# VH-VL binders against q9h9l3, part 95

Target 1, 176 residues: q9h9l3
Amino acid sequence: PRKMVAIDCEMVGTGPKGHVSSLARCSIVNYNGDVLYDEYILPPCHIVDYRTRWSGIRKQHMVNATPFKIARGQILKILTGKIVVGHAIHNDFKALQYFHPKSLTRDTSHIPPLNRKADCPENATMSLKHLTKKLLNRDIQVGKSGHSSVEDAQATMELYKLVEVEWEEHLARNPP
Key: E = the ipSAE of ESMFold2; O = the ipSAE of OpenDDE; V2 = 0.75 times the mean of E and O plus 0.25 times the DockQ between their complexes.

## First folded at step 5 (VH-VL)

Design q5 (framework fv_amlenetug; at its last look DockQ between E and O 0.03; V2 from the best seeds 0.00; counts 0 for: pae E 15.4 > 2, placed apart)
Fold by ESMFold2, look of step 5:
Structure q5 (fold): chain C 176 residues (1-176), chain A 122 residues (1-122), chain B 108 residues (1-108)
Amino acid sequence: as target 1 above (176 residues)
Amino acid sequence: EVQLLESGGGLVQTGGSLRLSCAASGFTFSDYAMTWVRQAPGKGLEWVSAISGSGDSTDYADSVKGRFTISRDNSQNTLYLQMNSLRAEDTAVYYCAKDWGEYSYGYAFDYWGQGTLVTVSS
Amino acid sequence: EIVLTQSPGTLSLSPGERATLSCRASQSVSSDYLAWYQQKPGQAPRLLIYGASSRATGIPDRFSGSGSGTDFTLTISRLEPEDFAVYYCQQYDSSPYTFGQGTKVEIK
């Protein structure tokens, strides 16, 4: 049986007008929610927009942040060979400049059984905050200080566990 | 090229109502929060109201709360300000402004319209 | 509410001189959520500086911003004829997203 981790990333704006999303924090938790990795990451480009209201990233966090190339190496070593769970996880992989095998990827924003448990249309893309409130009776992302990637990764793992048996069986019968 | 064009200003009596519109082009409208800022003749800038890219979050200055309603139609790329119970102190040029932050308001304003004048008289 | 107080109210200078404009906040402004705008008569404001010190696209390098916490400065290293205008600071840390009252930079 393959080990499973959950990942969540926070992005800042780089490039023209800050429209490029660049990795500035990454948190990885194991199946039980224990933190395996949690680092602020310095993008290789100038930060134009910290996006602090959503990202929780402030200028001060970047002073001693791990350079992107080093952090990417550390993160990919953890992810290799594992089932990786995330919410809208394509954004996380894009920020990492990385392609995880689709057969080992689980995206809680696109799991029909999870939407059914939340009494949502199976084709809807639901926010992590909404699913967590509805299915786990927890408030995450509280206040204006930005998201906690540790909190979000932990919530993502717990959401997946609600449908894990059903969804893993589905994927075994229907390889992506 | 980003363009913002306000309309709907004019002369209105105290206690009256007016609806301002702002037509947006040159960017993906629904990705960005929008803001109204006003400037009384000969005076400085005053933030009035903001709305998130989706329209599900709004905020207002205390001076207009309960009287003004910000809204948007993302299918028509249009921002609105419904102004009710107008007072003399609401007389100003009203600017439509694009927030440079994605989805949420509370960042700086990188593009502004040329404004529309609202005059409130008794 | 964070009140922004700009000084001086009016700054009378000649082309080629250095202009220094101050903006003081009544409370600390976190993550340098402070912007500067330029407004000429009959025109909409133009964003100059965001994040206290970052120049907006197309803004000449003679404009620079500095400061943190409660004290912020806009500097124009060598005034050009087109720089005579009113300048506003704005905080966008917390609602309401207030502006300073303006500093008019005028030709002496």
Scores: ipSAE 0.000, ipTM 0.499, lowest interface PAE 15.4, mean pLDDT 88
Fold by OpenDDE, look of step 5:
Structure q5 (fold): chain C 176 residues (1-176), chain A 122 residues (1-122), chain B 108 residues (1-108)
Amino acid sequence: as target 1 above (176 residues)
Amino acid sequence: EVQLLESGGGLVQTGGSLRLSCAASGFTFSDYAMTWVRQAPGKGLEWVSAISGSGDSTDYADSVKGRFTISRDNSQNTLYLQMNSLRAEDTAVYYCAKDWGEYSYGYAFDYWGQGTLVTVSS
Amino acid sequence: EIVLTQSPGTLSLSPGERATLSCRASQSVSSDYLAWYQQKPGQAPRLLIYGASSRATGIPDRFSGSGSGTDFTLTISRLEPEDFAVYYCQQYDSSPYTFGQGTKVEIK
């Protein structure tokens, strides 16, 4: 069986008017929630908006941040060949400028059995915070200090584990 | 000034192969993801394939997956699309498009080539 | 995939009139990752709007984009003769980065 990891990224705004979402932090955890990677990342472009309220990223975090190209290499080395779990994970891959195989991707924002378990519409897109509260009875992303990508990655993995057996069977019958 | 110039289009039989090229200039080629978009005669636009700036990551529409291969040579500022097992429904003008944002991918496309026509016949 | 449906299919107007084009998504488009393009016969598409409401470089201010979630609008406040063309919306929230089927703005 392939190894499974969960990923969560925080992005800042770069480019004209800060419309470009650039990777500023990436956290990766294993199946048990152990941190495999957690680094602040320096975008190659000037940061226009730190989006601190959401990202938790501050200017001080960029002082010794890992350059994007280096970080990307490190992250891709971890992800390659693994089943990658994330929430709205297309945003993380976009920030990484990376396309992970669909057959090896698990997006907890698009798993109907998970929503059903949380008494939510199966085809609705629910937030990680909501699902975590409903199914794990845990509060994440609390306060105004921004998100913790490690906490979010761990929550994502725990959520997936609740429906892993059922969903993996579904995917085996219906490969993407 | 940004310029994109497609080439390699032409008439090909069903089941045949064709390789398209896109010569880029006027910007740091390796800093931008590149995309192929096609347009069948009298029809709308269809996203076909994309490749990261470094060239180490690719994505494809389901309609071309397994048949088309996108690649790039950053030393030559050239984007490629290898098309195999061509079908009649692949007939279209093929555009190469530059990603709007540097050090990003999957964004809007701010520059397009003039396109190259690919006609697949029986 | 996210399906984008544009309306109307054809919009017949005179120079000087206001044009309103709609683009509806089958699901919510995050971060307003929605673009608008203009295409004239025999030409490549031209980027008009990105981020749902931001004008691309060199685009006249008579073009404006608005909307969020599943409903987006392109407005041409006062049509110029050169504005008669086909307009496409495109989402770049998630792969595949789909286009709408287009709206043709033609002279009445």
Scores: ipSAE 0.148, ipTM 0.731, lowest interface PAE 3.2, mean pLDDT 92
ESMFold2 (binder alone), look of step 5: mean pLDDT 91; pTM 0.935

Design q6 (framework fv_amlenetug; at its last look DockQ between E and O 0.03; V2 from the best seeds 0.00; counts 0 for: pae E 18.0 > 2, placed apart)
Fold by OpenDDE, look of step 5:
Structure q6 (fold): chain C 176 residues (1-176), chain A 122 residues (1-122), chain B 108 residues (1-108)
Amino acid sequence: as target 1 above (176 residues)
Amino acid sequence: EVQLLESGGGLVQTGGSLRLSCAASGFTFSDYAMTWVRQAPGKGLEWVSAISGSGDYTDYADSVKGRFTISRDNSQNTLYLQMNSLRAEDTAVYYCAKDWGRYSYGYAFDYWGQGTLVTVSS
Amino acid sequence: EIVLTQSPGTLSLSPGERATLSCRASQSVSSDYLAWYQQKPGQAPRLLIYGASSRATGIPDRFSGSGSGTDFTLTISRLEPEDFAVYYCQQYDSSPYTFGQGTKVEIK
């Protein structure tokens, strides 16, 4: 059996009008929720919008942030060979400029049994916050201080664990 | 065609009780969460209560919690709202509403009944 | 709870004109879980938009929704006589699933 990790990234706005989403924080936790990686990351481009309300990122976090190229290498080393769990994980991979093998990727925003368990439409894309509240009776992403990528990664892993057996069996019968 | 028909509204004294019903047809009733929304005369919409398709999960607005009980009979395709300890501020047209998505809970509402008027007098 | 504030309270326009309605949330609405409804006098509300920008079945393309986070907009590109009504926004991100206070679109 392959080891599992959960990942969550926070992005800031770069480029014209801050429309480009650039990686500014990445958190990775193991199956038990232990933090394997949690770093602020310095984008290669000038930050136009910190998106603090959502990202929790402030200018002070960038003072000693890890340069993107270095951080990417560190993160990829952790992810290689593992099953990677995330929520809307395509956005995280896009920000990392890296795409993990589909067969080793688990996106909690696209797991019908998980939605069903939460009394949500199976084909709908539900928020991590909503699923976490429904299935774990836990409030995440509260307040105006922005998201906690560690908290989000931990919640994502816990959600996946609820449907792990069923979903892994499904994937075994229906490889992506 | 989806149809929702509320009934049971009327005049009731403060402190009294009333039971609303919503008869549903035109869809697989048990596959959809149902919701009660009310509207005081000349006012806006207020979410009141919701129940999952199976009936295993219910939720209430703080304004009605402990006084109202939502339930359903899937064999009869009927949604209910038991209202106890009624207050003047509960005066409103009560709508039953169908969730947009199958097996969803508290999603957008794609079909509404015509409503039933509840008037609470002192 | 999430408080939704709609503006303006009343919008007076003529048929054929563009209508822009605003809905602001007291906190971020995740995944754009925002709906728009139309209500005419003596009638039940009708779903127009869900997911902030998706039109419900049977809704004309002159209705469009946009926005994210705390700011959402309903646009009617060209008002038809039947479009004069009250419009409500609603969030379904978290319970209670609150509505805005409504915007009345009336004929000028």
Scores: ipSAE 0.000, ipTM 0.543, lowest interface PAE 14.0, mean pLDDT 92
Fold by ESMFold2, look of step 5:
Structure q6 (fold): chain C 176 residues (1-176), chain A 122 residues (1-122), chain B 108 residues (1-108)
Amino acid sequence: as target 1 above (176 residues)
Amino acid sequence: EVQLLESGGGLVQTGGSLRLSCAASGFTFSDYAMTWVRQAPGKGLEWVSAISGSGDYTDYADSVKGRFTISRDNSQNTLYLQMNSLRAEDTAVYYCAKDWGRYSYGYAFDYWGQGTLVTVSS
Amino acid sequence: EIVLTQSPGTLSLSPGERATLSCRASQSVSSDYLAWYQQKPGQAPRLLIYGASSRATGIPDRFSGSGSGTDFTLTISRLEPEDFAVYYCQQYDSSPYTFGQGTKVEIK
């Protein structure tokens, strides 16, 4: 059986007017929710907008942050060969400048059985906060000090476990 | 930095065979799925075949299934397309393309080679 | 098999104008798996947009994508001289990973 991890990233604004999203924190947890990786990451470009009310990233965090190239190497080593679970995960992979195999990628924002369990339309894109509240009776992303990528990665793994058997069987019958 | 270089195109008779190669550099070749896409002269793009990073999984368009074989040599960073039982409708520029998805195919193609022309005549 | 039909076949415009290109699928396609490519004469295609709306690395902000289900749009907000080319949509939701027939954007 293939090992499974969940990932979540926090981004800051770089580029003109801070509109480009660049990786500034990444957290990876195993199937049991144990933290395998959690680092602040220094983007290769100057930070224009820390986006702190959503990202939780402050200038202080960047002083000792791991440079992007080094962090990316560490992260990709952990992800290689594993089923990777995330929420709207293409944003995380875009920030990593990396694309994980489709057959090994699980996106909790696009799983119809999960939406049905939450009494949501099967084709809707639901927020992690909403799904976590509805299905796990847990509040995440509480307060205005920003998201925790560890908390979010742990919630994402727990959501996937609710539909894991069904969805893995579906994907086996319907390869991407 | 990423470079893809096709070779092996040329003129061949209907029913003949040809083997295309694509030399890859500037990325970890074995980590990425690879694809052949073709374009008949003056026409649009047609997906032909894909192979996973390991080489364990392959897929083909119905029009070439049973006649074409995709393969890769990860020790030589080279992608291949063996083309047998060639038909006039196989005449096209054949592009080697890198999938942006790691290991598995079926994502978009972020880097393309220059193409190699295959002409099938009677 | 999912057929993609692009319209118009040819779009004749002047530099500085807005271009709107349509791609319609014969079956529903997840917006996560729709791409757009640009191809200039004698060149290989270049990836512009993936996931229906995400710009590939190095693609200018004047290119944007939108749409879902069966209807997808590529918009070029202000045409530059280098934007006159053929544009293809592609679905990569299910095999075979089909392309549209192309829309040529040419100088009026």
Scores: ipSAE 0.000, ipTM 0.471, lowest interface PAE 18.0, mean pLDDT 88
ESMFold2 (binder alone), look of step 5: mean pLDDT 91; pTM 0.938

Design q7 (framework fv_amlenetug; at its last look DockQ between E and O 0.04; V2 from the best seeds 0.00; counts 0 for: pae E 12.0 > 2, placed apart)
Fold by OpenDDE, look of step 5:
Structure q7 (fold): chain C 176 residues (1-176), chain A 122 residues (1-122), chain B 108 residues (1-108)
Amino acid sequence: as target 1 above (176 residues)
Amino acid sequence: EVQLLESGGGLVQTGGSLRLSCAASGFTFSDYAMTWVRQAPGKGLEWVSAISGSGDSTDYADSVKGRFTISRDNSQNTLYLQMNSLRAEDTAVYYCAKDWGRYSYGYAFDYWGQGTLVTVSS
Amino acid sequence: EIVLTQSPGTLSLSPGERATLSCRASQSVSSDYLAWYQQKPGQAPRLLIYGASSRATGIPDRFSGSGSGTDFTLTISRLEPEDFAVYYCQQYDYSPYTFGQGTKVEIK
């Protein structure tokens, strides 16, 4: 069986008018929630919008941040060959300029059994915060200091574990 | 000025192979993801394949997965599309397109080539 | 995949008139990842709008984009002779990055 990791990224705005979402922090945890990676990352372009209220990223975090190209290499080395769990994970992969194989990707924002367990419509896109509160009775992303990517990655992994057996069986019968 | 020039199109039999090229100039090629989009005669646009700036990540439409391979040579500022096991439904004008965002993947396309016609006949 | 449905299929108008084009998505798309293109016969597409409402470089201000969720709109405030063409919407929120089937704006 392949090893499983969960990922969560924080992005800042770069490019014209800050419309480009650039990677500024990445956290990766293993199946047990242990942190494998957690780094602030320096985008290659000037940051126009730190999006601090959401990202938690501040200018001071960029002082000793890991350059994007180096961080990307480190992250991809961890992800390669793994089942990668995330929430709305397509945004994380886009920021990494990387697409993980679909057969090895698990997106908790698109798992109908998970929504069903949370008494939500199966085809609705629910927030990580809502699912975590409903199913784990835990509050994440509280306050105005922004998200914690480590906390979010851990919550994502815990949510997936609730439906892992059922969903893996479903995927085996219905490969993406 | 940004320029994209496709080449390699032509007539090919069903089951045959063809390799398209796109020569890029006027921008830092390796800083941008590149995409192939095709358009069947008299029809709309269809996303085919994309590749990251570094060339180490690729994505494909289900209709071409396993048959087409996207690649790039950043030292030559050239994008490629290797097409194998061609089918009649692959007949189209093939455009190479530049991502709008620098150091981004899968954004809108701000520059397109003029396209190269691929005709697959039985 | 996300299906984008454009309406109407054909829009017949005269120069100087206002054109309103619709693009409906089969599921919610982030407004940051919706684009509009213009294509004239025998030419490659040209980017008009990105991020649902941002004009690309060099695009006249008579072109504007709006919308969110599943409903997006391209508006041409006053048609110029050079604006008669086919217009496509595209989402780049989820792979595959699908296009609408297009709306043809033709001269009445």
Scores: ipSAE 0.454, ipTM 0.836, lowest interface PAE 1.5, mean pLDDT 94
Fold by ESMFold2, look of step 5:
Structure q7 (fold): chain C 176 residues (1-176), chain A 122 residues (1-122), chain B 108 residues (1-108)
Amino acid sequence: as target 1 above (176 residues)
Amino acid sequence: EVQLLESGGGLVQTGGSLRLSCAASGFTFSDYAMTWVRQAPGKGLEWVSAISGSGDSTDYADSVKGRFTISRDNSQNTLYLQMNSLRAEDTAVYYCAKDWGRYSYGYAFDYWGQGTLVTVSS
Amino acid sequence: EIVLTQSPGTLSLSPGERATLSCRASQSVSSDYLAWYQQKPGQAPRLLIYGASSRATGIPDRFSGSGSGTDFTLTISRLEPEDFAVYYCQQYDYSPYTFGQGTKVEIK
């Protein structure tokens, strides 16, 4: 069967007034939660707002960060041909300037059986933090020091495993 | 051994133009952002302008914006500052400095040149 | 624009004494983005401290930095004859990357 990975990205603000979200960290884990990739990434344009409270990205992280073009090549090599799990994953793909096949994409923010396990409406969009606390009894994204993309990717994979059998069967019967 | 060597300073009239150069060696020039910092005689340091390692992004102090242009030639390991419409308040020693941040500017300055004096007379 | 105010303007001390230099920011500055420089007459500045407390390569142990928020300190634990110079703090949190006005450390 196809190999499965989970991805999470952290973004900084670029462009006018820092409103453009640009990739500054990416973490990829395998099915067992082992880290396959975790790098700080230098955006191709000037960083206006590090968004540190949420992103965890500071200027010192950019000192030796991998340039975006190189990092993107490395990341896409890992993702190609695999089932990719993420939370609100369209934002991660947008930051990578990449579109993964829909049939190989799993978005924990849009899985009705996962919401059902959390006792919320199947059509609701719930945060990764909320789902993780409710379904895994873990606190992620603690404090104001920013998110950890490794921690978030690992949590995303564990959440998907809760519904994997049911959801994979659903997708086989209802191709996206 | 990192070396930064400024040149092109001198005496110029108000309204005139001058181009400063900074020859860099001892590091991979294109990997690092560069900065100009100036110091008026007997005064403190003032940040003037910065340029990213690739040259694609630049930033300027408000006092020089529209009059000064920072540029670089990565094939010649040289940083430039084109100064137009010079004013008396632009009189200063101009330092070339290496940003310690790789590729992007806005970090501390770990290596400095010895400076070149620009005097703007009425 | 973040204004950095250094105090005192001049610090007159003898070799062997401890020097304490202050830098106060008009707005909070992340400690990750504060630097200190030394400048001797007729010379270019030299980076001493970055990230508020990290010594640059080749800087002697007698130089140390501390602080957070709006208040930062450079300490020279035991002044050597070569340490008599002007010292500048710099923030690089937000453009423009402003410097303080300097503190002159001179021989008394």
Scores: ipSAE 0.006, ipTM 0.548, lowest interface PAE 12.0, mean pLDDT 89
ESMFold2 (binder alone), look of step 5: mean pLDDT 92; pTM 0.937

Design q8 (framework fv_amlenetug; at its last look DockQ between E and O 0.03; V2 from the best seeds 0.00; counts 0 for: pae E 19.2 > 2, placed apart)
Fold by ESMFold2, look of step 5:
Structure q8 (fold): chain C 176 residues (1-176), chain A 122 residues (1-122), chain B 108 residues (1-108)
Amino acid sequence: as target 1 above (176 residues)
Amino acid sequence: EVQLLESGGGLVQTGGSLRLSCAASGFTFSEYAMTWVRQAPGKGLEWVSAISGSGDSTDYADSVKGRFTISRDNSQNTLYLQMNSLRAEDTAVYYCAKDWGRYSYGYAFDYWGQGTLVTVSS
Amino acid sequence: EIVLTQSPGTLSLSPGERATLSCRASQSVSSDYLAWYQQKPGQAPRLLIYGASSRATGIPDRFSGSGSGTDFTLTISRLEPEDFAVYYCQQYDSSPYTFGQGTKVEIK
């Protein structure tokens, strides 16, 4: 249980024309869905596009946000040595400027048994919102405020639990 | 490359029956949910029925429940709508549409056929 | 059932003008399960926008969608002659997968 965490991040646009995705919020939950970390994070570069519709990030959130280097250190300390669950998790690791060991990474966007439970093709990449609605009968990412990274991380953990026994056994027999 | 071609429309009297067909090509038919949407002359779009990629799950608008049956033949890439006990208000152009959703229905409709006209005369 | 109400019913504009079309849901669409379709006279509908704001394949960048919850907007930044058509919003959050009644965009 405590050896496994779920992570979700929200990004804003930095760099020319706001095309670079930079970390602006990160949430981490434990196996039971309890919040271990949830902070707004100030990117090291000027924010060009808050992407508020999707990110939920507004200018006021940045006023007291944790500087990126400090937040990154806090986050990596939590992740080290743990199984980390996420959805399309490569984007989260890219925003953290970090690569977690593949053997300790679980990506709910790429788990064939999970897709099968949702009556989806095993190789399809399905959205977190779709899988959550289909398999948990819950609506996430609702309202005008954009995504909640806490809500998304919690949903990601619950989705993984649906296939955890089967998938962990598969990975033990078929190491990456 | 995706093509959907409806057929089987025509003139039928109230209380009669028709079977609509939709021939599909340009995608793996069995992997996608399909739907029927209709449009009465001069009116807006009305969702009619949906079927999962496997055909095991179906859903219907209340206005057609018990009278219409959606089905598919994945070996022949064909979607069907059996329409019984037709009423004047069923007069419409019937569109076959491909759901964006793999296997499950209830997503956006990314490809549409050109439609087939069903006219129910009193 | 989620009822979608579009406004205005008819929008009379000239080529080159900006069109703003509204779609209001009777209850929150719990996710970005909202789509916009274009239908020209005598033709089948065409998907423009899905997920409230994502452009479908091959749709020009003058089409954009926005909104969340109960309020959604389709914007055509600069009308072209081919854009004069009827536009429908659709929710696909829950059955029945309802459409709005349509907004006709016509030449002034």
Scores: ipSAE 0.000, ipTM 0.467, lowest interface PAE 19.2, mean pLDDT 88
Fold by OpenDDE, look of step 5:
Structure q8 (fold): chain C 176 residues (1-176), chain A 122 residues (1-122), chain B 108 residues (1-108)
Amino acid sequence: as target 1 above (176 residues)
Amino acid sequence: EVQLLESGGGLVQTGGSLRLSCAASGFTFSEYAMTWVRQAPGKGLEWVSAISGSGDSTDYADSVKGRFTISRDNSQNTLYLQMNSLRAEDTAVYYCAKDWGRYSYGYAFDYWGQGTLVTVSS
Amino acid sequence: EIVLTQSPGTLSLSPGERATLSCRASQSVSSDYLAWYQQKPGQAPRLLIYGASSRATGIPDRFSGSGSGTDFTLTISRLEPEDFAVYYCQQYDSSPYTFGQGTKVEIK
């Protein structure tokens, strides 16, 4: 059986008018919620918008941040060959300039059984915060200090574990 | 000035193979993801495949997965599309397109080549 | 995948008139990752708008984009003779990065 990890990334705005979402922090946890990776990452381009309200990233975090190319290598080494769980995970992969195989990807924002369990429409896109509160009775992303990618990654893994058996069976019958 | 020039198109029989090339200039090639987009005669645009700047990550439309392979040679500033098991529905003008975002992929395409025509006959 | 539906299929107008083109997504497009392209016969597409409302470099100010979520609009405030072409919207929120079927703006 393949190992499973959960990932969550925080992005800042770079490029003209800050329209490019650049990786600024990445957290990866294993099946048990243990932190495998958690680093601040320095984008290759000038940061126009730290998006601190959401990202939790501040200028001081970039002082000793890991350069993007180095961080990307470290992260890809961890992800390769594993089932990767995330929420709206396409954003994380985009920031990493990385295409993980669809057959090895689990996106908790697109799992109908998970929404059903939370008494939400199956085809709706629900926030990680909402699902975590509804199904785990836990509050995440609280306050004005921004998100914690470690906390979000752990919550994502816990959510997936609630529907893992059912969803893996579904995917086996309906491979992407 | 950014320039993209496709080549390799032509007539091929169903089940045949063809390799397209795209020569790029006017920008740091390795810092941008590249994409192939095709357009059947008289039809709209269809995203086909993309590759990261480093070339170590690729993505494909379901319609071409398992048959097409995207690659690049950053030392030669060239993008490639190997097309195998070609079908009539693959007939189209194939464009190479530059990603707008530096050190990113999946953004808008700010520069396109003039395209190369691929015709698949039965 | 996200399906983009453009309307109308054809828009017949005269030079100087205002053109309004619609692009509707089957699901919400995050971060307004929506682009507009112009394509003239025998030419490659040209980027007009990105980020739903940002004008690409060198694009005249008569072109503007608006919208969010599932509904987006391209507006040409005053059509010039060179603006008669086919226009495509594209989402780049998630793979596959789908295009709309296009709207043809033709001269009346």
Scores: ipSAE 0.428, ipTM 0.831, lowest interface PAE 1.5, mean pLDDT 93
ESMFold2 (binder alone), look of step 5: mean pLDDT 92; pTM 0.943

